# VHH binders against ENHANCER OF AG-4 protein 2 (HUA2), part 19

Target 1, 142 residues: ENHANCER OF AG-4 protein 2 (HUA2), of Arabidopsis thaliana (Mouse-ear cress) (q9xer9r771to912)
Amino acid sequence: EAAISRDAFEGMLETLSRTRESIGRATRLAIDCAKYGLASEVVELLIRKLESESHFHRKVDLFFLVDSITQHSHSQKGIAGASYVPTVQAALPRLLGAAAPPGTGASDNRRKCLKVLKLWLERKVFPESLLRRYIDDIRASG
Below, E stands for the ipSAE of ESMFold2; O stands for the ipSAE of OpenDDE; V2 stands for 0.75 times the mean of E and O plus 0.25 times the DockQ between their complexes.

## First folded at step 13 (VHH; framework vhh_7mjh_2)

Design n04 (from m04 with S100T; at its last read DockQ between E and O 0.84; V2 from the best seeds 0.85)
Fold by OpenDDE, look of step 13:
Structure n04 (fold): chain B 142 residues (1-142), chain A 123 residues (1-123)
Amino acid sequence: as target 1 above (142 residues)
Amino acid sequence: EVQLVESGGGLVQPGGSLRLSCAASGFTFSSYDMSWVRQAPGKGLEWIGTIYSGGSTDYNPSLKSLVTISRDNSKNTLYLQMNSLRAEDTATYYCAAGPTDYEEFLESGFDYWGQGTTVTVSS
């Protein structure tokens, strides 16, 4: 069952789009994965996908999925909340680095990642000091 | 003028069922993700579920077993079927229309809201 959920999630990443429906579907699968203790693996998979993704717009989509997973987990009690939030927090440098890499070509990615970070700040998803640091870093990279 | 008009609310006994409707006008209904949100007295907004423009649905895990969302694009109408109602389901129920794009929704949330219909579950 765990393998099925993992594979389904991975498969969903291949067809991920910027629609709420697509991201929502992927998010649900991610939440299912967390039930089997796969939260870390899911985040690692997302990082790998981000790092290997050649299209900047798809990097944004993947990061929006990270946002969706994070926010859903933050708002819900249970395994997902206990696993994804700290996991994403720990992986945030890698996630942001991959989603918004240096360079002029990724300026839009930086802007959109910044939007997400600001939302996380507003919603107190992560410690304020941490998020502000990343916000400043992204701004400095622009 | 954009309008979302909820209906079907009222008083219902515990264990009862209720079907809410949301009539939409003034925008391309089929192009929007439609959601139900409720607010209980003294509490914040609670997301119930969403039916996307593509027809798939998402539900609040806490409510999933008790609710079904559907839509009829030919009638520009959103529905919320609720079963096995409990006292804690007492709330004002709102329908809301949101963009299909994640980023747009991230920035602005729902574009349109209904005025709400009140559901009271009481013996």
Scores: ipSAE 0.893, ipTM 0.952, lowest interface PAE 0.4, mean pLDDT 95
Fold by ESMFold2, look of step 16:
Structure n04 (fold): chain B 142 residues (1-142), chain A 123 residues (1-123)
Amino acid sequence: as target 1 above (142 residues)
Amino acid sequence: EVQLVESGGGLVQPGGSLRLSCAASGFTFSSYDMSWVRQAPGKGLEWIGTIYSGGSTDYNPSLKSLVTISRDNSKNTLYLQMNSLRAEDTATYYCAAGPTDYEEFLESGFDYWGQGTTVTVSS
């Protein structure tokens, strides 16, 4: 059952697109994985996919999935909230480093990731001082 | 002129069922993701679920066994079937239309909202 949930999630990542439907499906699979104790494995898979992804637009799609998982987990509170919110928080340096790298080629990525960070700040998903530091870091890296 | 008009609300006994409808006009219904959202008296908005342009559905996990969302693109109508209703399901029920693009939805949220229909679950 755990292996089936992980395989289904990994397969969904291969066809992920920027639509609410695609991201919604992947989010449901991630939430299912959390009930089998796989939240840290899901986040590590997302980090690995982000780090190995060569296409900047695809990195944004993956980061939007991170946003969707985080927002749903934050609002639901249950086992997903207890596992995904702190796990994503700890992984933010690697997630943002991969999704919003410095340099002229990724300016759109940085802009889009900043939108997500500002939304997290507004909705108090993570501590304000943490989010403001990441926002400042991304702005400085352009 | 864009309109979303909910109907089917009213007084219902605990344990009962209701089907709500949302009639859409003034936009291309089949190109939008459609959602139901409710607001209990004195409470914030609670998302019930979404039926995407492609036809698949997502639900609030706490409500998943209670509700079914469907759409009929030929009638420009969104539906919400609710079963085994309880007093805590008393709320104003809204339909809402949003873009299919994730980034666009993040930036602007729902493009169109209905005025709501009130459901009261009481003996």
Scores: ipSAE 0.818, ipTM 0.911, lowest interface PAE 0.5, mean pLDDT 92
ESMFold2, look of step 13: ipSAE 0.797; ipTM 0.897
ESMFold2 (binder alone), look of step 13: mean pLDDT 80; pTM 0.798
ESMFold2, fold request of step 14: ipSAE 0.802, 0.811, 0.816; ipTM 0.899, 0.898, 0.903
ESMFold2 (binder alone), fold request of step 14: mean pLDDT 80, 81, 78; pTM 0.793, 0.798, 0.782
OpenDDE, fold request of step 14: ipSAE 0.891, 0.887, 0.889; ipTM 0.951, 0.950, 0.950
ESMFold2 (binder alone), look of step 16: mean pLDDT 80; pTM 0.792
OpenDDE, look of step 16: ipSAE 0.888; ipTM 0.951
ESMFold2, last read: ipSAE 0.801, 0.800, 0.817; ipTM 0.900, 0.897, 0.906
ESMFold2 (binder alone), last read: mean pLDDT 80, 81, 80; pTM 0.791, 0.798, 0.794
OpenDDE, last read: ipSAE 0.889, 0.888, 0.890; ipTM 0.950, 0.950, 0.950

Design n05 (from m04 with F105W; at its last look DockQ between E and O 0.90; V2 from the best seeds 0.84)
Fold by ESMFold2, look of step 13:
Structure n05 (fold): chain B 142 residues (1-142), chain A 123 residues (1-123)
Amino acid sequence: as target 1 above (142 residues)
Amino acid sequence: EVQLVESGGGLVQPGGSLRLSCAASGFTFSSYDMSWVRQAPGKGLEWIGTIYSGGSTDYNPSLKSLVTISRDNSKNTLYLQMNSLRAEDTATYYCAAGPSDYEEWLESGFDYWGQGTTVTVSS
């Protein structure tokens, strides 16, 4: 069921770490959720987790998961590609605002999120003009 | 010097099975995520799967039912079991090592590659 897949994904986020293994496991669950039409709900959950997260390193881990979901979906071009790529694109202001906030405490977060945005630019995941605006916005904040 | 040396390739009949191995040296094998990647003649690279340093596996969904990846850290060896082989599985098969850390993975991709072993599926 859809509710079981969503709950499994949410539970996986509680143990998320910065390893390829951990992020890969969560990515597989997110791709499965898309098969049940839950891509928007997954992205909203990620936004809310990012917005409520108090630890800066955890915000980076969550944004790396956003990256993994986005790139896998972009490559697959099936249900996941049709749903996650446009959904993440629409959510980028909220995702980046939460993951890479202004201020001296989040300098490392901004640098790491910029790396991801530049990779998306190179791989043409999203339109160039859109990505360059987000890159400029992050640089202007600090 | 770092080495990844694949072996076990060769000519195999359609429907057959084959087990490839990859002998690793010159780095801490147990700390790396290990992957198999193949390249059919005239085609790009196709990821087959990864076995992580923590022991779990991920597979290319289109190949998942045909392959099994395992590792033996005491022998610094990575394995690929392939079943029900078809002509389209004809390729050079590479093992590759990548960092376990996601940020390092984003920056560099695979750190080490083998020379490859050729599998030909033909009657």
Scores: ipSAE 0.788, ipTM 0.904, lowest interface PAE 0.6, mean pLDDT 91
Fold by OpenDDE, look of step 13:
Structure n05 (fold): chain B 142 residues (1-142), chain A 123 residues (1-123)
Amino acid sequence: as target 1 above (142 residues)
Amino acid sequence: EVQLVESGGGLVQPGGSLRLSCAASGFTFSSYDMSWVRQAPGKGLEWIGTIYSGGSTDYNPSLKSLVTISRDNSKNTLYLQMNSLRAEDTATYYCAAGPSDYEEWLESGFDYWGQGTTVTVSS
């Protein structure tokens, strides 16, 4: 059921860590959500979590989850690939803004987000021009 | 010296089962996420599954019903149980060790690879 998948995903965010195991579990739940057409809701939830998160390191973890969901979807055929990639692309300004907010306190966040963006560029997850703009923006914010 | 040594490969008939082993040495095995990857002739690498350092598992959905990954940290050994083998499962099977940290994973992927063991499924 869609509601069950959504709730499970949301619950997983509360215990999310920077381990591949944790992020992988959350990613799987996100993929399940996409099967029920919840990709947009999932991304919105992630944005809200990022925006409300007070700990910078957790923002990074959440963004790494975004990366995992995105890359998984990019490499897979089906609903997840068709939904999350464009959804994340559209939401990327908000995602990055929340994951790597302005200020010296978020310098490490910017660095780690930059790593992800560069990886996306390398793997051609999103249009090159788009990613380069965001990369430049993050660099300029540092 | 770090080593991952796969074993257990060979010729098996369709419908058969096979258990591969990967013996690890030279690093803290228990701290790594261990994965099985295979490469069929003329094809790219295909991820089979991962058993994380915490003990949970993750599988390729296409293969999940046919494979089981386990590990014995006391023996520094990774296992891959394969059932109901098909001709399309013919491949070289590799074990690989990756960091548990996602960021490190992003940067380097798998840290260590085995030499592979070949599985041929044929009647």
Scores: ipSAE 0.872, ipTM 0.951, lowest interface PAE 0.4, mean pLDDT 95
ESMFold2 (binder alone), look of step 13: mean pLDDT 81; pTM 0.806
ESMFold2, look of step 14: ipSAE 0.761; ipTM 0.892
ESMFold2 (binder alone), look of step 14: mean pLDDT 81; pTM 0.801
OpenDDE, look of step 14: ipSAE 0.871; ipTM 0.950

## First folded at step 14 (VHH; framework vhh_7mjh_2)

Design o01 (from n04 with F105W; at its last fold request DockQ between E and O 0.91; V2 from the best seeds 0.86)
Fold by OpenDDE, fold request of step 18:
Structure o01 (fold): chain B 142 residues (1-142), chain A 123 residues (1-123)
Amino acid sequence: as target 1 above (142 residues)
Amino acid sequence: EVQLVESGGGLVQPGGSLRLSCAASGFTFSSYDMSWVRQAPGKGLEWIGTIYSGGSTDYNPSLKSLVTISRDNSKNTLYLQMNSLRAEDTATYYCAAGPTDYEEWLESGFDYWGQGTTVTVSS
């Protein structure tokens, strides 16, 4: 059961697009994975995909999936919230570093990541002080 | 002029069923992800579910077993089938249209809202 969910999620990443439908489907699979205690593995998989991705627009799509998983989990006071929110918080430096790497070529990625961070701040997904720090870091890199 | 008009609300007994409709006009219905949202008295907005332009659906896990969302693009109509209604399902039900692009969704949320239809579940 767990292996099936994990493989399904990984398979979905191959056809991920920037549509709400695509990101929503992947998010549902991620939530299913959390039921089997795979939240950390899912986040690690996303980090690896981000780090190995050569196309900047694809990195943005993957980070939007991270956003979707995070916000979905935040809105639910269940297993997903207890798993993904702290896991994403702990992995945020790696996620941001991979989604918006240094360099002029990633300026648009930084802008889009900044949008997500500001949304998280507004919706109090993570501690304010933590998010403001990352927001400042991204701004300083631009 | 863009319009979303909900209908089908009313008084129902616990355990009953109800089908809501949302008639859309003034925009390309088939190009939008459509959602149902409700607001109970004294409570905030609660997302019920979404049917995407591609036809797949997402539901609030707390309501998934009780609701089914469908759409008829030829009629520009969105539907919400609710079964086994409970008193806690008493609320104003809204249909809303949102963009298919995730980034646009993050920036603007829903583009259009209906005025809502009220459902009261009571003995």
Scores: ipSAE 0.889, ipTM 0.952, lowest interface PAE 0.4, mean pLDDT 95
Fold by ESMFold2, look of step 14:
Structure o01 (fold): chain B 142 residues (1-142), chain A 123 residues (1-123)
Amino acid sequence: as target 1 above (142 residues)
Amino acid sequence: EVQLVESGGGLVQPGGSLRLSCAASGFTFSSYDMSWVRQAPGKGLEWIGTIYSGGSTDYNPSLKSLVTISRDNSKNTLYLQMNSLRAEDTATYYCAAGPTDYEEWLESGFDYWGQGTTVTVSS
């Protein structure tokens, strides 16, 4: 059951695209994983996929999936909200460091990740002071 | 001119079922993700679910057991089947069309909205 949900999620990451349908399916699988206590494992997998990904546009797709998981978990509350929201919060340095790195090649990545952070700020997904620091850090790096 | 026109609303008894329709025109229906959203009197908007252009569905978990969304691309029509209706399901029901691209979705949300159809669940 747990192994099935984890394997399905990992497989979905291999074919992830920037469509609402693709990201929505992966989000649904991630929410199922939280029911089996696997939220930390899912977030670690996302971090590792982001860190190992060589294509900047693919890093954005993965970060959009992080956004989808985070926002759905925040709005639903329950098991997913109790696990994904704090787990993603703790992982933001690694997630953003991989998805929105400094340098000339990732300026579009930084802009797109900033859009997500500003939306999280507006919707109060994470503490304001935390989000403002990450926003400032990304702006300073580019 | 883009149009989304909901129909099928009305008075229904608790425990009853109802199917709503949304007729679309003025855009390529099959290329959009289509959603149902409702608003109870004096309340905010509540997303019910989405049927993607690729045919899969995603539902509000609190409503998933009560609703089914389908689309007929040959008729440019979106459907919402509702079962086991309760008084709390009394609302105006809207259909909405949104982009398939996630980034575009983050920026703009829904591109087109219908005017709504009212469902009243009452004895």
Scores: ipSAE 0.804, ipTM 0.906, lowest interface PAE 0.5, mean pLDDT 91
ESMFold2 (binder alone), look of step 14: mean pLDDT 81; pTM 0.795
OpenDDE, look of step 14: ipSAE 0.879; ipTM 0.951
ESMFold2, fold request of step 18: ipSAE 0.774, 0.799, 0.772; ipTM 0.876, 0.900, 0.881
ESMFold2 (binder alone), fold request of step 18: mean pLDDT 81, 81, 80; pTM 0.799, 0.799, 0.794
OpenDDE, fold request of step 18: ipSAE 0.889, 0.886; ipTM 0.952, 0.952

Design o02 (from n04 with S56T; at its last fold request DockQ between E and O 0.92; V2 from the best seeds 0.87)
Fold by OpenDDE, look of step 14:
Structure o02 (fold): chain B 142 residues (1-142), chain A 123 residues (1-123)
Amino acid sequence: as target 1 above (142 residues)
Amino acid sequence: EVQLVESGGGLVQPGGSLRLSCAASGFTFSSYDMSWVRQAPGKGLEWIGTIYSGGTTDYNPSLKSLVTISRDNSKNTLYLQMNSLRAEDTATYYCAAGPTDYEEFLESGFDYWGQGTTVTVSS
């Protein structure tokens, strides 16, 4: 069952779009994976997808999925919240590095990642000091 | 002029059922993700669920067994079926229209809101 959930999630990533519906579907699958203790594996998969993605707009879509998973987990009490929030927090440098890599070509990615970070700050998803540090880092990279 | 008008609210006994409607006008209904949100007395807004423009649905896990969201694009109407109602379901229920694009929704949230319809569950 765990393997099935994992594969379903991975499959969903191939057809991911920037629509709320698409991201929502992928988010649901991610939440299901968490039930089987796969939260860390899911986040690692997302990082690998981000790092191997050549299209900047697709990186943004993947990062928006990270946002969706994070916010849903933050808002919901249970296994998903206990799993994804700390996992995403720990992996945030890698996630941001992959979603918004250095260079002029990723300026829009940096801007959109910044939007997400600011939203996380506003909604107190992660410690303020941590988010402010990443916000400053992204701004400095532009 | 954009309008969302909820209806169907009222007094219902515990264990009862209720179907709310939201009539939309002034915008392309079929192009929007539609959501139900409620606010209980003294509490904040609570997301109930969303039916996307593509027809799939998402629900608040706390309410999945209780509610069903549907839409009729030919009538520009959103529905919320609620079963086995409890006292804690007492609230003002709002329909809201949001963009299909994730980024736009992150930035501005829902584009349009209804005035709400009140549901009171009491014996």
Scores: ipSAE 0.893, ipTM 0.951, lowest interface PAE 0.4, mean pLDDT 95
Fold by ESMFold2, fold request of step 18:
Structure o02 (fold): chain B 142 residues (1-142), chain A 123 residues (1-123)
Amino acid sequence: as target 1 above (142 residues)
Amino acid sequence: EVQLVESGGGLVQPGGSLRLSCAASGFTFSSYDMSWVRQAPGKGLEWIGTIYSGGTTDYNPSLKSLVTISRDNSKNTLYLQMNSLRAEDTATYYCAAGPTDYEEFLESGFDYWGQGTTVTVSS
């Protein structure tokens, strides 16, 4: 059951695209993984996929999946919210460092990740001071 | 002109079933993700679920066992099957169309909304 859910999630990351359907399916599997206590494993897998991904547009797709998992977990009551929200919060330096790196090739990545961070600020997903710090850091790395 | 027209609402008894329809026109129905959203009296909007253009579905986890969403692209029609209805399911039910692209949906939300159909569940 746990292993099946984790394997299904990992397989879906391989074929992830920027559609709501693709991201939605992966999100559903990630939420299922949380019921088996695997939220930290899912987030670590996302970090590793982001860090190993060479294509900037794929990094954005993966970060949109992070957004989808975070938003769905934030809106839900129960174990998904209790596990993914703090786990993603702790991983933000690695997630953003991989998804929105400095340099001229990743300016689109930084812009899109900033839009997500501003949405998280509006919806109070994470502490305001934390989000403003990351927003400022990304703007400074332009 | 884009139109989304819901139908099938009305008064039902607790424990009953109801099927809502949403007839779409003025856009390429098969290219959109289609959703049902409801609003109980005096409350905010509650997302019920989405059937994507590719045919898979996602549901609000609290409603998943009570509802089934389907679509018929040849008829430009979205459906919501509701079973075992309770008084708390009393609401106005809206269909909505959104882009398939995640980034576009993140920025703009649903492109089109229906006018709603009212379901009242009462003994």
Scores: ipSAE 0.810, ipTM 0.904, lowest interface PAE 0.5, mean pLDDT 91
ESMFold2, look of step 14: ipSAE 0.795; ipTM 0.899
ESMFold2 (binder alone), look of step 14: mean pLDDT 80; pTM 0.793
ESMFold2, fold request of step 18: ipSAE 0.795, 0.806; ipTM 0.901, 0.902
ESMFold2 (binder alone), fold request of step 18: mean pLDDT 80, 80, 81; pTM 0.791, 0.792, 0.798
OpenDDE, fold request of step 18: ipSAE 0.892, 0.891, 0.892; ipTM 0.950, 0.950, 0.951

Design o03 (from n04 with E104K; at its last read DockQ between E and O 0.86; V2 from the best seeds 0.86)
Fold by OpenDDE, fold request of step 18:
Structure o03 (fold): chain B 142 residues (1-142), chain A 123 residues (1-123)
Amino acid sequence: as target 1 above (142 residues)
Amino acid sequence: EVQLVESGGGLVQPGGSLRLSCAASGFTFSSYDMSWVRQAPGKGLEWIGTIYSGGSTDYNPSLKSLVTISRDNSKNTLYLQMNSLRAEDTATYYCAAGPTDYEKFLESGFDYWGQGTTVTVSS
């Protein structure tokens, strides 16, 4: 069952779009994966997808999925919250590095990642000091 | 003029069922993701669920009552079926229209809100 959920999630990533519906579907699958203890594996998969993605707009879509998974998990405070929130926090440098790589070509990606980070700050998803540090880093990397 | 008008609210007994409707006008209903949100007395807004323009649905997993969201694009109407209602389901229920784009929603939230319909669950 765990393998099935994981494969379903991975499959969903192939058709991921910036629509709320698409991101929502992928989020649901991610939440299901967490029930089987696959939160770390899911986040690692997302990182690998981000790192291997050549299109900047798709990197943004993937990061929005990270946002969706994180916020849903944070709000629910269940198994998914206990898994994804700390996992995403620990992986945040890699996630941000992949979603908003250095260079002028990724300026828009940085802007959109900043929007997400500011939202996380406002909603107290992660420690304030941590998020402010990442916000400053992204601003300085332009 | 954009309008969202909720209806169907009222007094129901615990364990009862209720179907809310939201009539939309003034915008392309089928192009929007539609959501139900409620606010209990003295509490903040709580997301109930969303039916996307593509027809799939998401629900708040913390809900204890059985809810089903549906839409009829031919009638520009959104529905919320609630079963096994409890006292804690007492709230004003709002329908809201949001963009299909995740980024736009992230930035500005819902584009349109109804005025709400009140549901009271009491013996």
Scores: ipSAE 0.897, ipTM 0.951, lowest interface PAE 0.4, mean pLDDT 95
Fold by ESMFold2, last read:
Parts: structure tokens; C-alpha cells; sequence
Structure o03 (fold): chain B 142 residues (1-142), chain A 123 residues (1-123)
């Protein structure tokens, strides 16, 4: 069921941790959601969760989940790759704006998000010029 | 000295089964996520699956129905059960240990690798 997969994913976000196991489990649920045509809903949920999250540490956990979904979808191709990769690409301004905001309190967030963007550049997940622009923007937002 | 030693490789007929073992020493086995990775002749590394320190598993979707990963923390041993083997499964099979932390894994990948055991599927 689509509704069961979406609800399970949302519930998993509430207890998400920075372990490979926690992020892996949430990633599996996200991939299942794509099979039911829910990839855009999943990405919108992640954006809203990031935008409303008050704890900088948890914003990083959520962005690492975005990374996991993106990289697994990119490597698997198929329905997940066709939906998540372009959907995340279109959402990057909102995702990064929430996960790696300017200001002294989010310095660690920006550094960790830059690490992910550089990995995406190395693995050619998104167009190089797009990624370099986001990398430059985050570096300038100190 | 950290060591990962695979065993159980060899020749198997198409359609057959094999169980590989990986004996670990020199580190706290139960604190690591353990993975199997294979490399077919002339090809790159292909991730098979991971069994996390918490006990759950993730598999390469292309292989999920053919493989089962398990671990026995009391013996510091990782296992790979392979069924319905095909010629395409001919490869060197490696076990690998990685940190449980997502960020650390992104930075450094697997901390420890075995030397591999070779599986040949031919009739």
C-alpha cells in the first residue's frame, strides 16, 4: 500500500539517527514510496521536516538521508532514479537553505553539506556547473 | 593485528549453493556494520549487502532473492549464503567492516577488508 509506505516513512523520520542502519531503513522506505509514485511527496516531506527542524544536528541527519536516497536512486536507476534524482535536483535550493543556513550556529552544517555536494560532484550525480554554484554559495554564506 | 579471513569458496555447478564465512579478529566485531562485496573478473566492485551492528540487513536489489547475510557475534564470524548460482556469480568475494556512523562511512568507507575467496560457477 502507498499510504502504508508513506506513513511508515514519516514515522521513521521522527526517530532518524546518524547511523547507517537508521538512514538505510528510511532509504528503503523512500525507495518503496517511489514504486507507488510518491517520490515528490517524500521530497516535499523532507523539505518541510528540514525547514521546521530546530536542532542543527537533526538537520544534518535529514540531509544525510537525502544523500542516501539520492545516491541509491542514482545507482539503481529505474523508477527511483527517474523520480528522485530530478526531484531532489529541483528541490536543492530549499533543501540546502534549510539544512545549511547562513550564520555562526550552522557552521558545522555547512561543512557537512559541502562534503556531500563534493561527493555528488565526484560521482556525477548532478550537473557539474549546478553543484559548483551551490558549493560556492555555501562557502560564501559564512 | 586486524584480520578478516574469508573461506568457503571454490567450484560450484550452476544452480548450486555455497556458504561463505568471514572470520574476524583484532577489532570489536559486534560494533561494526559488516558487508559482502564481490568482484567478477575484469569488472569493478559490486556491493552484495550489509548486516548492521543492530542486526538488520540491506541487499543489492539485483541479488536480494539469491543471497542471505548473517552474523554470529559470539564467533566473530560473518556469513554469506548464496543459492541458485549462475556463471555470472563467478567472482572473488570479500568481506568488509565499516563504521556504524553514516558521516564516518562517507568520509572513509570500509575500515577493514578481507583478502577474498574465489567462487567459480561452471559446468
Amino acid sequence: as target 1 above (142 residues)
Amino acid sequence: EVQLVESGGGLVQPGGSLRLSCAASGFTFSSYDMSWVRQAPGKGLEWIGTIYSGGSTDYNPSLKSLVTISRDNSKNTLYLQMNSLRAEDTATYYCAAGPTDYEKFLESGFDYWGQGTTVTVSS
Scores: ipSAE 0.827, ipTM 0.910, lowest interface PAE 0.5, mean pLDDT 91
ESMFold2, look of step 14: ipSAE 0.821; ipTM 0.908
ESMFold2 (binder alone), look of step 14: mean pLDDT 80; pTM 0.794
OpenDDE, look of step 14: ipSAE 0.894; ipTM 0.951
ESMFold2, look of step 17: ipSAE 0.805; ipTM 0.903
ESMFold2 (binder alone), look of step 17: mean pLDDT 81; pTM 0.801
OpenDDE, look of step 17: ipSAE 0.895; ipTM 0.952
ESMFold2, fold request of step 18: ipSAE 0.802, 0.813, 0.818; ipTM 0.901, 0.902, 0.908
ESMFold2 (binder alone), fold request of step 18: mean pLDDT 80, 81, 81; pTM 0.797, 0.800, 0.801
OpenDDE, fold request of step 18: ipSAE 0.894, 0.894; ipTM 0.951, 0.951
ESMFold2, last read: ipSAE 0.817, 0.783; ipTM 0.905, 0.894
ESMFold2 (binder alone), last read: mean pLDDT 81, 81, 80; pTM 0.798, 0.800, 0.796
OpenDDE, last read: ipSAE 0.893, 0.893, 0.894; ipTM 0.950, 0.951, 0.950

